# VHH binders against UV-B-induced protein At3g17800, chloroplastic: the designs that were tried, part 2

Target 1, 346 residues: UV-B-induced protein At3g17800, chloroplastic, of Arabidopsis thaliana (Mouse-ear cress) (q9lvj0)
Amino acid sequence: ASSASNDASSGSSPKPIAPLQLQSPAGQFLSQILVSHPHLVPAAVEQQLEQLQTDRDSQGQNKDSASVPGTDIVLYRRIAELKENERRRTLEEILYALVVQKFMEANVSLVPSVSPSSDPSGRVDTWPTKVEKLERLHSPEMYEMIHNHLALILGSRMGDLNSVAQISKLRVGQVYAASVMYGYFLKRVDQRFQLEKTMKILPGGSDESKTSVEQAEGTATYQAAVSSHPEVGAFAGGVSAKGFGSEIKPSRLRSYVMSFDAETLQRYATIRSREAVGIIEKHTEALFGKPEIVITPEGTVDSSKDEQIKISFGGMKRLVLEAVTFGSFLWDVESHVDARYHFVLN

## First folded at step 4 (VHH)

Design a15 (from k01 with S59T E61K; framework vhh_3k1k_2)
Fold by ESMFold2-Fast, scan of step 4:
Structure a15 (fold): chain B 346 residues (1-346), chain A 120 residues (1-120)
Amino acid sequence: as target 1 above (346 residues)
Amino acid sequence: QVQLVESGGALVQPGGSLRLSCAASGFTFSSYAMRWYRQAPGKEREWVAGISSSGGSTTYKDSVKGRFTISRDDARNTVYLQMNSLKPEDTAVYYCAAYKLGYWSRYDYWGQGTQVTVSS
C-alpha cells in the first residue's frame, strides 16, 4: 500500500505487490486478502493449512479403507502423487503470500520486474533508490554479514552507486537467487545466535574481543556456502577480505558460524523444504523472466545469446538487499508453516 | 514422476528420412530446453541437436546441420527430430534430454533411447 502512486499513469491501475502471480485457488484467495486486508493473511493461511491437512487425512483414510488388487493399486498411487503435487504447489503459494505480507509489514515494496525501461536510457532500475528500510530489518550481527556480502559483490563500486554497467541478465538473476539463499542461511544462524545470546550460553560469552579471532577465521563461512550452494560461493568467493580497510569488516556472526562443526554448517546451509526451493526459483523467474537456454556442443548454455541489462550499482545493491531480506523472511515463514503442516523435507 | 519416452526409431536405407518423437511428462515442459543425443556402439554419447525453451533458437552438430531439424510442440509436451538424407554414420541409439537452468538450480532428465539403423 505505501508504494502506491496517484499520478495519471499508474493511479487507475494498482501496481503489483509482488512479481509472482499466484494461480492456485488458495493463492488467488490470499492475493485478494493481501491487497484488501493484509493483516488477515495469517488467519487466512491457518484456514488454508487446516483444509490441506483435512484433505491429506481424508486421502489417507480412503487409501487405508480400500482393498485394491493389481492394476487398480498402481492407478490409485498415481492419483495420490498428482494430489500431493497439487498440495505442494499450494504450499509454495502460501509461503509466497506470507513472505509478501512480511514485506508489506516492513513498508518495503518488492521490485515488480527487472526489464528495460521505456525511456532512452533503457535502464532496468526504475525502482526507489533508498535502501535504509531494508538495512534496518536485520539484527546488527546479521547486517555485518550482509554488508560483507555487498562488499564482495560490488567491491570499490560501493563508493560509486550512480555508475551504470551492462551486465548479463542471467548473471544478475543468479546473484539475486544466491543472495536469497544466503539470507535464508544468515537468518537461520542469527536466530540461533540471538537465542544463545539471550540465554547467556554463547561460546565465550556475548562480549568478547573480536579482532584477532575474526582475522583467523576469514573464509569458513564462504566455504560452507559454496559446499551447499555453489552459486553463492561463485560470486562471493573464498578469498580473504584484504583491501584498504572499509569493504570487509570483522563480524560477531561470522565468528559464531566458525564455531560450528562441519555437519551443523552443512545442515544450516541447506534449504529445508522443496516448497521453499520452488518458491525461490519461481520468484526469481517472475522477477527476471525465464532464462532462455541455447544448447551448444560444449554445454547446455550459450551466454552469447543472453540478454544484457543496464543497471546502476545502487540498483544492484537494492536487488541484493531485497534478495537477502526475502531469504530471511522465507526462513521465518517456512518455520511457521512447518509447525502447522509438516513439509516433505529434502 | 518425470518421464521422457522416445519413439520412431527404425531401419532405413541410406538417403531415407525418419522422424523421432519424445513425449515428456511430470514437469513443466515449456520451461525446459530440449536436446537430442546419440550413441553408436563403441563410441561415446554425442550431442546432435538442441532447441531453446521458447523454441526461438535451435542448434545442431556440424555433421547433421542442414539434414536434421529439431522442433517442439508444447501443447503436446513433445519434441521432434526430423532426420533427412540419412547416412550409415547416423546409426545409433537416439536419446531425448530435457534441460533447465534455473537461476540457482539445474535439471537434466534423460529418456531410454530409440534405435536408428541406416543400412541397406
Scores: ipSAE 0.360, ipTM 0.591, lowest interface PAE 1.7, mean pLDDT 79

Design a16 (from k01 with G50A; framework vhh_3k1k_2)
Fold by ESMFold2-Fast, scan of step 4:
Structure a16 (fold): chain B 346 residues (1-346), chain A 120 residues (1-120)
Amino acid sequence: as target 1 above (346 residues)
Amino acid sequence: QVQLVESGGALVQPGGSLRLSCAASGFTFSSYAMRWYRQAPGKEREWVAAISSSGGSTSYEDSVKGRFTISRDDARNTVYLQMNSLKPEDTAVYYCAAYKLGYWSRYDYWGQGTQVTVSS
C-alpha cells in the first residue's frame, strides 16, 4: 500500500541515501555532491584530502614552534589535540561519503533506519529484502566465507527466511557492527588471495587434505575473526551448536587464512585506522539508534530490558549482507585514502 | 591512559555535608553516563546515584534521595556528588564509574575510591 508516489504526495523529505548525517563542513559538502552530482565525488574527495594534508603540514610547523624554549607547551598541546580531533572527524566523514558512493555505484540502497515507527505490527524490516546485488559484489571465495557467516548467525533458519522472530535490538546491532568488521577482514584477505591466485603462487599441497581440514573446521576461520569481536560469538551462542557443522561448507579462503602466521593473522583481523573504527560505530548507532541504558535499582545496566524488535530472517540476512559489504567497501576506500593521506595509528 | 580519580573524602560529623569530585581523563567524558557507588565495611557494593550522558536525567538510591545530588561539568570532565545531612550509615568508600554502551563495544571504567567517614 505505501509507494514512492505516496511519499512524494505527502510532502515528506526525500529518503536519506544513508543513515548517518554528516556534520563537518567537508561532510556536508560531500553529502550535497552525493545527491546532486555523484560523478564528481572522487574529485571533491581529492580536494578535501589536499586540504587535510595542508592542515596537517601547517600543524607540524606550529608543533615545532611549541618546542622552542619559553613557549607554553601545554597550550600548544591542547590546540594540537583539538585540531587532530577535527581532522579525524573530517576524515571519518570522507570515508563515509566514499562508502556511500560505492553503494550508489552498485545500485544498492542502504537501510535508512531500523525502527518500528511505521509498522503497526512492530516489524522493522519494511525495506526491500532483495539480496542478489549484494551477493554478486563479492568474489566466489569471499562469498563462501560470507555464506558460512550467515549460516552461523541464522543456523537451520537459512531455509525459513519468511519466518519472523522477536530479537533484542541491541543484539541485532552488535551482529551488524561485527559483520561490518568481518567484511573488512574478509576483503583484506580476499584481495591478497586473488593476487596470489592470479600469479599462481597460492600455498600448494594436497587439495584432498585441505578439503578434509576445511570441512572439519568450518567454524575455525570465523573464530579467528571473532577473537577480535567477541560479541559475534555471544550472539551465535543463542543458535543451536549442532546446526553449525551441517550448515558450514568448505571454503578456499578459510584454508588460505589458516596458512597465515600469527602476526599476519592478528594484523589482518585488526581494523587499521581509528577513523574506520569511528565510522563503524557512528554508522551502526545512526542505523539502530543509541543503545538504551536501563539502570536497575542497584545501579547496574540491565541489557535484558533492551528493546525487542520483530524482524524476519530474510530481513536479518539483508542486514548482515549489507554490513559485510559496508566493511568490504570501507577497506577499499581506506586503502585509497591512505595512499594520499597517512593515518596515525596506535 | 583512561583514569577516574575520586577526591573529597573526609571525616565528617553526623548532619554535616561533603562534596565528592571525580575527574575523568583519556575518554570523551560527555558521551558517558556517570554513576556513584559505595561500599561499607562488611557490606556489598551498592549503587548511590547516576546521571545521563546529556545530564538531563538523574536517579538515586532510596536511602540517599533528597540528601544527595549528582551533577556533572563536561567542560572540566568532572562529576560531583553533593552529600547533605550525612548519617553514620553513609560511611563507605565511594567509587566513581563511567559507562557507555556501544554496538560493538562496552565501556565500563571505575575509579579507585575515596573514603567517607561519618562519626562523632
Scores: ipSAE 0.338, ipTM 0.574, lowest interface PAE 1.9, mean pLDDT 78

Design a17 (from k01 with R35S S59Y; framework vhh_3k1k_2)
Fold by ESMFold2-Fast, scan of step 4:
Parts: structure tokens; sequence; C-alpha cells
Structure a17 (fold): chain B 346 residues (1-346), chain A 120 residues (1-120)
């Protein structure tokens, strides 16, 4: 369904509050509450989660009551699969509504779409500047890592935010998606860091002096585990390691991450639920449009004919900060929902 | 859990026909481009046919053009390969593959294969 058909059904606002349109009954209900009574969204979510849990529990009881011979069992299993798919889609939209609500609480408007403006410049970045608010939403330790992430993406261009570049739309979307994943990871690590800091069990209680070699090794190891996306490397590849060295600053949270064993780091770098993965994909596709796939005569995928967009480096910084914040909110709401519903984890 | 399950492989005589099916589960089938590959004994895996995620575009290796037809049924999460005028050279294990280019990842799923033997 389009915004126009939703308007005909007496529902949609003149401006969308988020790029992804929610389709499930719960999603549509939550979308309406986000516009009319956003303070009621948490209570509405609790009710929807309770209903989902009740439906899942009743399905388990009905399975015990089902007769064991014949074709009726096949039909029952198909109905169960359809209901599970419906519950998964509903959970995705509950997560999305909660993330949107967190942006509203922060008084930050989500970018509704990345598309060429009707402006003579043809630029895509016509969104309002709320950069300072996005930067202040994170702990000081987490923001040190976000600053280094921005430095890796923009390099020396951090000093020239008004400059405009023509860049592959696919690559900008990939950077956005990777930044969502990074924000999710950072929030997860930061919550553990803040807990240990409060409990006075952080390594040292005294600052641990780091050598430049240890800092470089830590940055390389961490980047390999978290920023192992070609899209992030494509932006970073245009800037020398020496140039990045001047932009990359010491970070308390980076030192903390370096204390993790490989298994713990891999676990923290993984998006836990399939619903969260689904929302990252759907949100990014709603924002940038679905990537077009061409199958060559040789059977390979060709993405070389990607659309080019005009965007300022300030616009890119805004997108990256929004993406990191989206990921951090996604971790928060996933944890909140999991405590009440219990996801199937990756 | 992602699964691609091929079926329909059989022993057929030269000039015969066979329809292969590949049933998909665990992902949003309609968002994926689908392809068929084959591997004959002692040879590398080769691409045979492909169909876009929308179903609007189909592509074929030159040796199978006019004889093979790829199609999909998104309601049944299934891709098909209709094979006509089969030749001994078509003898191979046939694999289906699903491709999705996303913003944060590329998905590349393969089935276990189904054996097609063309012999008198």
Amino acid sequence: as target 1 above (346 residues)
Amino acid sequence: QVQLVESGGALVQPGGSLRLSCAASGFTFSSYAMSWYRQAPGKEREWVAGISSSGGSTYYEDSVKGRFTISRDDARNTVYLQMNSLKPEDTAVYYCAAYKLGYWSRYDYWGQGTQVTVSS
C-alpha cells in the first residue's frame, strides 16, 4: 500500500515520520499512535507483545491437541508456518516503531528518502541540520568511537563539509547500512563498559598507558572485525594510513574492546535477531530504494550501472550519524522486546 | 534456516524432456534473482540460466538457448528449469542458486544439486 491509499483510508500524515511504511495491523496501529499520541507507544507495544506471546502459546497447545495421522497434519504445519511469518513481520514493525519513537523523543527527524531534489543543484541532502543533537545522544566514550568512524569515512573532508561530490547511490546506502551495524555494536559494548565503570571493575581503575603500536594494532583488529564491509573500505581507501593517523584519536572504548577475546568480539559484532536484521535491510531499502540486480550472460551479478547522486560531505556526515544512532536505538529496543517476547537469536 | 532443495533429476533418453524444480525456504524468495548451474564429471561448474527477481528478464548460456526455459512461481517459492531436446552433453548435477545484492550484505545461497543423466 502507498501513502495515497493510506490517506484515502483516513490515516497518513502529510509528511512521513520515517521512510519505511508499516503494513501489519499492529504496525498500522502503532504508526497512528506515533502521530497522535506518541507517549502511548510503549504501552501499545506491551499490549501487542502480550498478544503475540499468547498467540504463540495457544499454537503450542493446539499442536498437542492435533490428530497425528493423515493430511490434516500437513495443513496444520503450513498454517503454523504462515502464523510464524506473520509474527516475525509484526515483531519487525514493533522494533521499527520503537526506534522511530526514540528519534521523536530525541527531537530528531529521520531522513524520509534519498532522492534527487527538484532544486536546480539536484542534490539529495535537503534535510534539516540536527547534527549537534545526534552527537549528544551518546556517551562520551561511545562518541570517541563515532568520531573515529566518521574520520575513516570522510578523512580530510571533515574540514570541508560544504563540498559536494557525485557518488554511487549504492555505495552511500552500503555505508549507511554498515554504520547502522556499527552503532548497534558500539551501544552493546558501551552498555557493558558503563556497567563495569559504575561497578569499579574496569581494567586498572588507573588509566592504562597505550603505545602507538598497541593503538594501531587495536584499531586494525577492531576495524577488521566490525568494518569488514567493502563499502566502508571504498571510502577509506582514498585516504592514506598517515592521513587517518592524524584524524584517529585515542579512545577509552577502543582500549576496552581490545580486551575482548576473539569469540566475544565476534558475538558482539553480530546482529542477534533475524527481526533486527530484517529491519536494517527494510529501512535502508526504504531510504535509498531497492538495489537493481542485473544477471550477466555469464551468470554473474552486475552492479556497475548504479545511480549517481550529488551529496555534500555534511549531508554524508548527517546520514552516518543518523545510521549509527539508528543502530544504537535498535540494540536498546531489541533488548527491551526480547525481555518480554524472547526472539529466536542468530 | 535457509534451504534450497532441487528435485526432478532423472535418467532420460536423448531428445527427451525433464523439468527441474528448486524449492526455497528461510528467506524472502521474491527479492532474490535465481540461477541454475551444472557440473559434469571432471569439469568446472558452469552457469546455465538466470531469472531476475521480478521475473521480467531471463538469460541463457548459448548451448541451451531454445531448449531450456527458466521460470519462477513466487507464490510457491519455487524456480523451475524446463529442459527440452536433451543431449548426452547435458548430463550433469544441476544446482540452483539465489542471489540478492543488498546495502549491507550480498546473499549467495546454493542447493545440494540434482543428478540429470541423458543416455540411451
Scores: ipSAE 0.279, ipTM 0.527, lowest interface PAE 2.2, mean pLDDT 79

Design b01 (from k01 with A98R R106T; framework vhh_3k1k_2)
Fold by ESMFold2-Fast, scan of step 4:
Structure b01 (fold): chain B 346 residues (1-346), chain A 120 residues (1-120)
Amino acid sequence: as target 1 above (346 residues)
Amino acid sequence: QVQLVESGGALVQPGGSLRLSCAASGFTFSSYAMRWYRQAPGKEREWVAGISSSGGSTSYEDSVKGRFTISRDDARNTVYLQMNSLKPEDTAVYYCARYKLGYWSTYDYWGQGTQVTVSS
């Protein structure tokens, strides 16, 4: 089934509003509402969550009856598994629809696909590369971290955004996915920081010289924590500070992260729900296509079959900022949905 | 719900043999490549062995070649690691992993592990 193709925030263009097409009944319904009546999306989501809760409560009753002697317990358990998988898929698509709606409210169009253009140049970045709206969506403290992240990826090329390079499609996709996870993490940290700042309970006062020392230590600790976590191991591999340390500037949020103990840092570096992880994967695959890679026996990537894409550094900056913003919105909508339909594991 | 459950870990003497099993549920087992990893205290997890989704190709880390054999039984949703001529340096927690090609991770699920200790 086809999802809505019109860009409602930009007018009646037949462009798809997002790269991932939603397939569940709820997802298809929400996709239609996003295009035809975007102002009704919050009400539609509330209705879908209520229906999902009713179905979960009904399944609970069926599980209880299956425990009675003489009942076919195996059959009831299999039906429960299928319904649980259906609910998980529905939740994923509800989260996705809410993220897409947040981009529409911010008046930012999601890149629909990263593929070679029919243009003689063969470039993939035919979408607008202006980033002012994306840059303004974040707190100043959060944007300091985003700027450092961009500096790690682009280096000195931050000043040469019109230049075009040929880059591994797999590598660009990995950077995009890592940037989504980073945005999720940054939003979680920033939300706590802004609350403590407003309440005037932030650890210690600002000190320029002390901040410099804390920044160096914070970078090392954060990289170690991210590297040790299986789900975010690719993040550390995709966004390494090695060789780029001289281009990393002091940041208030990095200093704040240094106040965390190891356990808190690990927890914040982790994506909380299976549904959020699923959406990051599905969204990235919809945007870039399924990766065409061969893994050697040693676990090394054989990139000889990997596609090279032509992209400007401005196009790369646009993708990274979109990815960070996607992650930021994913944290917000996950929290919103969990408050109404408890699904995040503790 | 994707679940991987390792079993078969034990205390064995040097030169002994042990067979590890990993029971998989919650996904189409025959569609995925599977891998075994190990982690000794204070060390990073290291890859040990891998088997393709079809079972037609297997691969091993150099230090275990000729001693370890990976196999799978798709009818039972289980991957195995047969360990022969065990050495004290094989002492580790052994993990099985569902191997996924992806943009953000090559491994999307890990089991809780099973402890193998090689000591007299």
Scores: ipSAE 0.107, ipTM 0.427, lowest interface PAE 3.2, mean pLDDT 78

Design b02 (from k01 with Y99F; framework vhh_3k1k_2)
Fold by ESMFold2-Fast, scan of step 4:
Structure b02 (fold): chain B 346 residues (1-346), chain A 120 residues (1-120)
Amino acid sequence: as target 1 above (346 residues)
Amino acid sequence: QVQLVESGGALVQPGGSLRLSCAASGFTFSSYAMRWYRQAPGKEREWVAGISSSGGSTSYEDSVKGRFTISRDDARNTVYLQMNSLKPEDTAVYYCAAFKLGYWSRYDYWGQGTQVTVSS
């Protein structure tokens, strides 16, 4: 199923608009609309959501009739499970299509894959590394946290973006996924912050906002988001980034999040829907490929077969900013879909 | 949705052979590393064997090396444990486990176990 056709650029192979290929009937339809008429995607999504709601309501009615004499309960349960799996997959792909459409509206191209180039350099980062558009998509308060996240990942390499390194592909993918989760968390917090700022109900001027750097034993809000995945946290929050040579700037959102009680922080640090979690994993897997791991007798993860990739630090910055923006958009589209479909439980 | 169902447990004479099977459903089996564990009465659960998601690497606890072989059939969503030269010390409930450390998600699924008894 390979294509030899070129797009508007002579001598260039056509590239997909996103790394994940949508497989459901709704997903394939939305993929076609994204390519041909991207401005119609919101309307197409409304149609698909109405069909899902109708199917969900019909499934509920059929389940209620399961006690009717003559119904095969075992067969009905199997059909209901298949339908629920189809619904979840369709919702995942609707969310994905909406995120891709937001990138298109922002005039930002998603990286299609992280794989070695065919040129003599062998580098994976053949995509444009200009990040200005990605940086300006966020509020100033949110970008303060994004800058600190970048400083945690890149350290002193923030000043040397043209340098190239050999880096574990698995670890880059884990940083990408963690950065998507972080962007989702940051956007959720930022929306609450902006609302309270507009309503003039913020906790007041805290002098601690200028001393948050001195309290940064770790980026508590980011580490909370990755605490369930220590392998990812070890890379993104590496000891060297907390030590010498790291630059962590004062952050208004960090001070705001530190005012949260434990329950509120945990709720905000959690991805709300299983569909959103599924999209983060599927998108990252499509971008980086399926990781191969084995568990040792000692109970540790064996990543000795981990592929090394050649990438610039500018390419790393581009991937991280894309990931944070993907997470930010995912929060927005999940909220939009939930308002109509109510698949998120509060 | 997720199910791991072990089968093949039996009473076997010392020196005998037995093959355990673990049928998986409700997840993308080919993306998961598969492991076998065992637990004898009054003892802690111990790891026995593991196979990578690609099937390209296997690992074993020292006491079973050369006697046990783990394999997988992704087309049938099944992992196997071939047990040869069985000893009374191999008597335990054998558990199948599926593990995936994805880029963000972590999944750790367990079966309910199958009893293996090695005695005369």
Scores: ipSAE 0.327, ipTM 0.578, lowest interface PAE 1.8, mean pLDDT 79

Design b03 (from k01 with Y99V; framework vhh_3k1k_2)
Fold by ESMFold2-Fast, scan of step 4:
Structure b03 (fold): chain B 346 residues (1-346), chain A 120 residues (1-120)
Amino acid sequence: as target 1 above (346 residues)
Amino acid sequence: QVQLVESGGALVQPGGSLRLSCAASGFTFSSYAMRWYRQAPGKEREWVAGISSSGGSTSYEDSVKGRFTISRDDARNTVYLQMNSLKPEDTAVYYCAAVKLGYWSRYDYWGQGTQVTVSS
């Protein structure tokens, strides 16, 4: 909201490229490049990553040369903590800028905010509901899992996308966040699947025809994966579960996940970096706003002031597909940056 | 990185007043609802007071209602508990707790506590 005063002076604000406003110096610079010269973002990112590497190396040298006990230690520790926090924030915003650039390359506009429209309908879904571009960004195997994810969220309303519902804003945001995490997981699994498919070493000899037993096992794995994201389950429970059995289709990637041992499944289901976790949280909060949290007279925590929003199921499908794609892109850019910056070093 | 540090605990006489502070660092304080809990020896930890993330609503356990006031200063990342008309029954270690219901996650952070003793 740093541009709010300028926007007020001009009478209206232009539509933002992404919901999260970048605040670090590097983030502000990258935001400018995203608007003016988006094709230069990768080069600008490399420059910012080199600066972070240089700053990190300089701090290592300073620690070796500086050892001053006394009153100055408190100030030194506070400065070091601020430097660490600034470095983490800068890395988060670099990753975010790279995700935004991937959406721009795909010619897909990110939803800038979920808020009531000035339209007499009061609906929040003023964005285009056409999703063909988002659907085509994924492998066929990955999209089978995405389709089943949508079926769990929308149920029978997959066939009636023009219907409008009044839904908890908090719940929609939870579904969005869970879908980002799911997309991150799916992309990671899909990359391994595609490699093994190309090398002809898939479990079961690369046969895409599955038995009813294998389909049942894949369904159980999918339900377990969805259950690891309670927000998705809670939303599905709030919508009639009519036809879940008929809406859930066989999935090659689902069957592949069933071949994982417990350790591999846990590793793949975990968001790899703290920066990626921070982006998911900040992006979702920028889209939906920060929920007001209240303490009840019994001392329990809730959101009793939860806002209701009016949204079509087509609008919900658009949000979920964007969220899954965001998570997919986040895995890609995190892997790209990790190869250069090595932020996962212990 | 996340820290909650309580301070202000002291020995006070019945009918006295005391202000507890809880300084927070390592997270976006304004996004969290804040709570005070207390634990007397041999008893379970008891909720005392809560304040919403916006500061617009407060709630209290019945035994402290009218005597205690919870408030927050987001500019200083601090939550306060003003304790008036203290009774011997208020003797306990007082804990600060922060909670955030995220769209994906729940974050619960706790401090180490500060001792309040009410006796002559």
Scores: ipSAE 0.376, ipTM 0.722, lowest interface PAE 1.8, mean pLDDT 80

Design b04 (from k01 with Y99W R106T; framework vhh_3k1k_2)
Fold by ESMFold2-Fast, scan of step 4:
Structure b04 (fold): chain B 346 residues (1-346), chain A 120 residues (1-120)
Amino acid sequence: as target 1 above (346 residues)
Amino acid sequence: QVQLVESGGALVQPGGSLRLSCAASGFTFSSYAMRWYRQAPGKEREWVAGISSSGGSTSYEDSVKGRFTISRDDARNTVYLQMNSLKPEDTAVYYCAAWKLGYWSTYDYWGQGTQVTVSS
C-alpha cells in the first residue's frame, strides 16, 4: 500500500526506457533509479534481492511453528500463497530491471510501443533501423543461428529492408515473443558451447554441410515454438517456406544442439522459471497491446481483431534482433540471480 | 490463486426463472471475456453465452436466445446468467469460464460448476 514520494510514472519523461511499467514497490524504486541514477542500479538490485532473501528465510522459521490443525491451516496456506505470489512478482520485476539495465549498458534503446505513427504513412517503425550494436552483442556462433532465424522470418527481404509490408499485429507480436524464447534458448546453448570450447572438450559433430529444412525444423526452438505457441509454428511453416533452403547457412551451434540427447533438448527448450515466462508475456503485451477477444454473432470466440500494421522489413529485423537479445539477457540475469539466491522453482 | 466460483444452481419448475452468479478472484477480471457453458450427463460441454471484456458485446447459443441474458459487474468481479422460461432440456451443470488471448499463450480459467435441474 506504500508508494514512493516521487513515482516514476508521475515524473515527466521525454521517452520511456522500456515498454513494461513496473508496479511493485521494488519495481517502481528500480524504475526511478534507472531514469535518475543509472549508476546506482547494481547496488539497488542487491538491496532488493537481499530483502527478498531475508523475507524468504523468515517465512521458513515461522512455518515450522504453525502446526495447528483445522480452519487455521486454511488461512495460513492462503497467506503463504499470497506472500509467494508477491515474491514472484517482485523477483520478476527485478529481473526485468536488470534486462533493461543491460540494454542501457549496450547503448541500445528498447522499442517503447508498436502503434501507428502520427506520420501520414501510418508506419509503426519510428525507431532507428540500424542494428549493428544488437548484432555485435552475440558470439559469432550464436549469431549464425540468429541469422538463420531472421532468414526464416524475412526470406529474400533480408536484402530489401526499406520495403514496407502490411501485416497482422498479432502475428508480429507472436513472432516477437517466440524470438525472445529463441534468444533465451540460444544463449543457454551458447554459454555451454563457449565453456566447452575454452576447455577444449567440444564433442564431435561439426558437420557444417548439414543445413536443410529437416534440420531447421528439428531444432529445439522450432519445436518449442510449435508446442508452446502454435500460431508462430504455423507462420514459420507457411509463409517462410519459400526460399528457406537458399538462406539457411551452416551453423556451429546447430551441429552442437544436434549432438544433444532428447532429454537435454527438452530441458533446454523449456523456460526455467515462472518469473521468466511472466516477463516474456508482460513485456510483449506492453509492447504490442493486449490482444482482444471478440464474440462473433455465431457464438464462437474470435481470438483477435486481426489488426494490420505497416512496417518496413528493416523495422521487422530490428524487432526480431531486439527480441532475441532480450531473451539472451533474460537467461544471463536469471542465471546470475539463481546462482546466488536460488530463486528458480520447479 | 486463480478461482471462479459459480452459485445459484437449484431445482426449478418448467417455465421458471433462475439467476446464476460467478465470482472471480486472482486475476484482472476486467481484462477477460466471460463465458457460460453447460454439460448434461453423457454429453459434451456446450457453449451457452458470452460477454466481451468491455461488456459491450454479448452472444448466445440459438436455443437460449431470448430466454437467457448474460451480464457482468466488474466492480464485484462477477458475471451473471439470468435464465428465464426454463425447459427440461436446460438441465445441466453450468460452468463459468474466463478467456484472454496472450502472445505467449491463451489464458483459459474454468469454475467447478453449479447444478441446474428443471423438473416438476
Scores: ipSAE 0.263, ipTM 0.556, lowest interface PAE 2.2, mean pLDDT 78

Design b06 (from k01 with K100T; framework vhh_3k1k_2)
Fold by ESMFold2-Fast, scan of step 4:
Structure b06 (fold): chain B 346 residues (1-346), chain A 120 residues (1-120)
Amino acid sequence: as target 1 above (346 residues)
Amino acid sequence: QVQLVESGGALVQPGGSLRLSCAASGFTFSSYAMRWYRQAPGKEREWVAGISSSGGSTSYEDSVKGRFTISRDDARNTVYLQMNSLKPEDTAVYYCAAYTLGYWSRYDYWGQGTQVTVSS
């Protein structure tokens, strides 16, 4: 018989609520609240942000009053840098906890990991492929753009979600990360659109039939945003909107985006905070694992040797919808936290 | 801040051996493939050796195969280049470089270099 060390443990492992494990003191505390009392997470975050502000103000006062030559200056700089890194990590984990809480409120389970199953199929997509809950979380205008995004990724396979593909895990992870950023962008645009729609100040006289789907300015703007992520274009196999004429549909939100000037479009297409960028990468790495980066005999980088995974197009659709929703929630959460703590830099 | 600091460069006799070290800070070392480059006066920078992010595979420029060995110690955030059977032609400033292709972005970091001189 085994030792008493296992007497109190269940025979089943607890299912994780999210792929990224929070490790900071605040993050660990918020993880406990997410499990026990998820509705209290916003209040717990308010307390953590207030403490973070107090610590920041105290550090700022000490920095302003301290003027010491020599090695003491080096030590003070190091302490300040460590504290700034700690605050950034704490903010990242606060943002993550709030995003996870939003998924819980929506009654949507995050995929815990993308890893090969022990089954003979070797498939990674053992999660449910039903997506109705994820689809219902977005405005009709925003979902029109999400549908077009899915069509660009899946192409003709939109009609056969049970088909299985063997593809680089790195490429799937890049599509996931790009889809998170796209969801962030779409939510930002949709929020502005919904406000202007309510105020009855939307740009008038627009007609979607004025431009073909291939030549639509909305399509061009979407392509410009997507082209900031070359990995998405590579995953799509170089298929253009021309090749997807029947799959790409006119969109109200796309027409709206085409009313933007270049500066506004660039601003909306950019993730505003370093902390948000950090959690996108950490979340994706936790979900897919760290890619194996190989140096070729020619001295170049070869990521094509990364793990091949077997996944259905239904599984791909589920991952993309989750990613877009994650980005959407991230915009909401970042805006909420920034209003209270002011950490977003221009 | 991201920092790569090379050390171990020295003057050695032909046929001698030398071990270079590159200490990394400010990033998740285990996520990066590590490379060594060298540059002799008036010449372009040349790739020398590489090691994968897992440490499971290594690669070398043809002129150093069998003489140089790259290795890494993730616990110490350090990459090494063991140089054996050194030749005058190996005289150069040696640079450490870190590379990753994250799911969202690419990162490429370089050190400031360490001088290796092979001379009688």
Scores: ipSAE 0.191, ipTM 0.592, lowest interface PAE 2.5, mean pLDDT 80

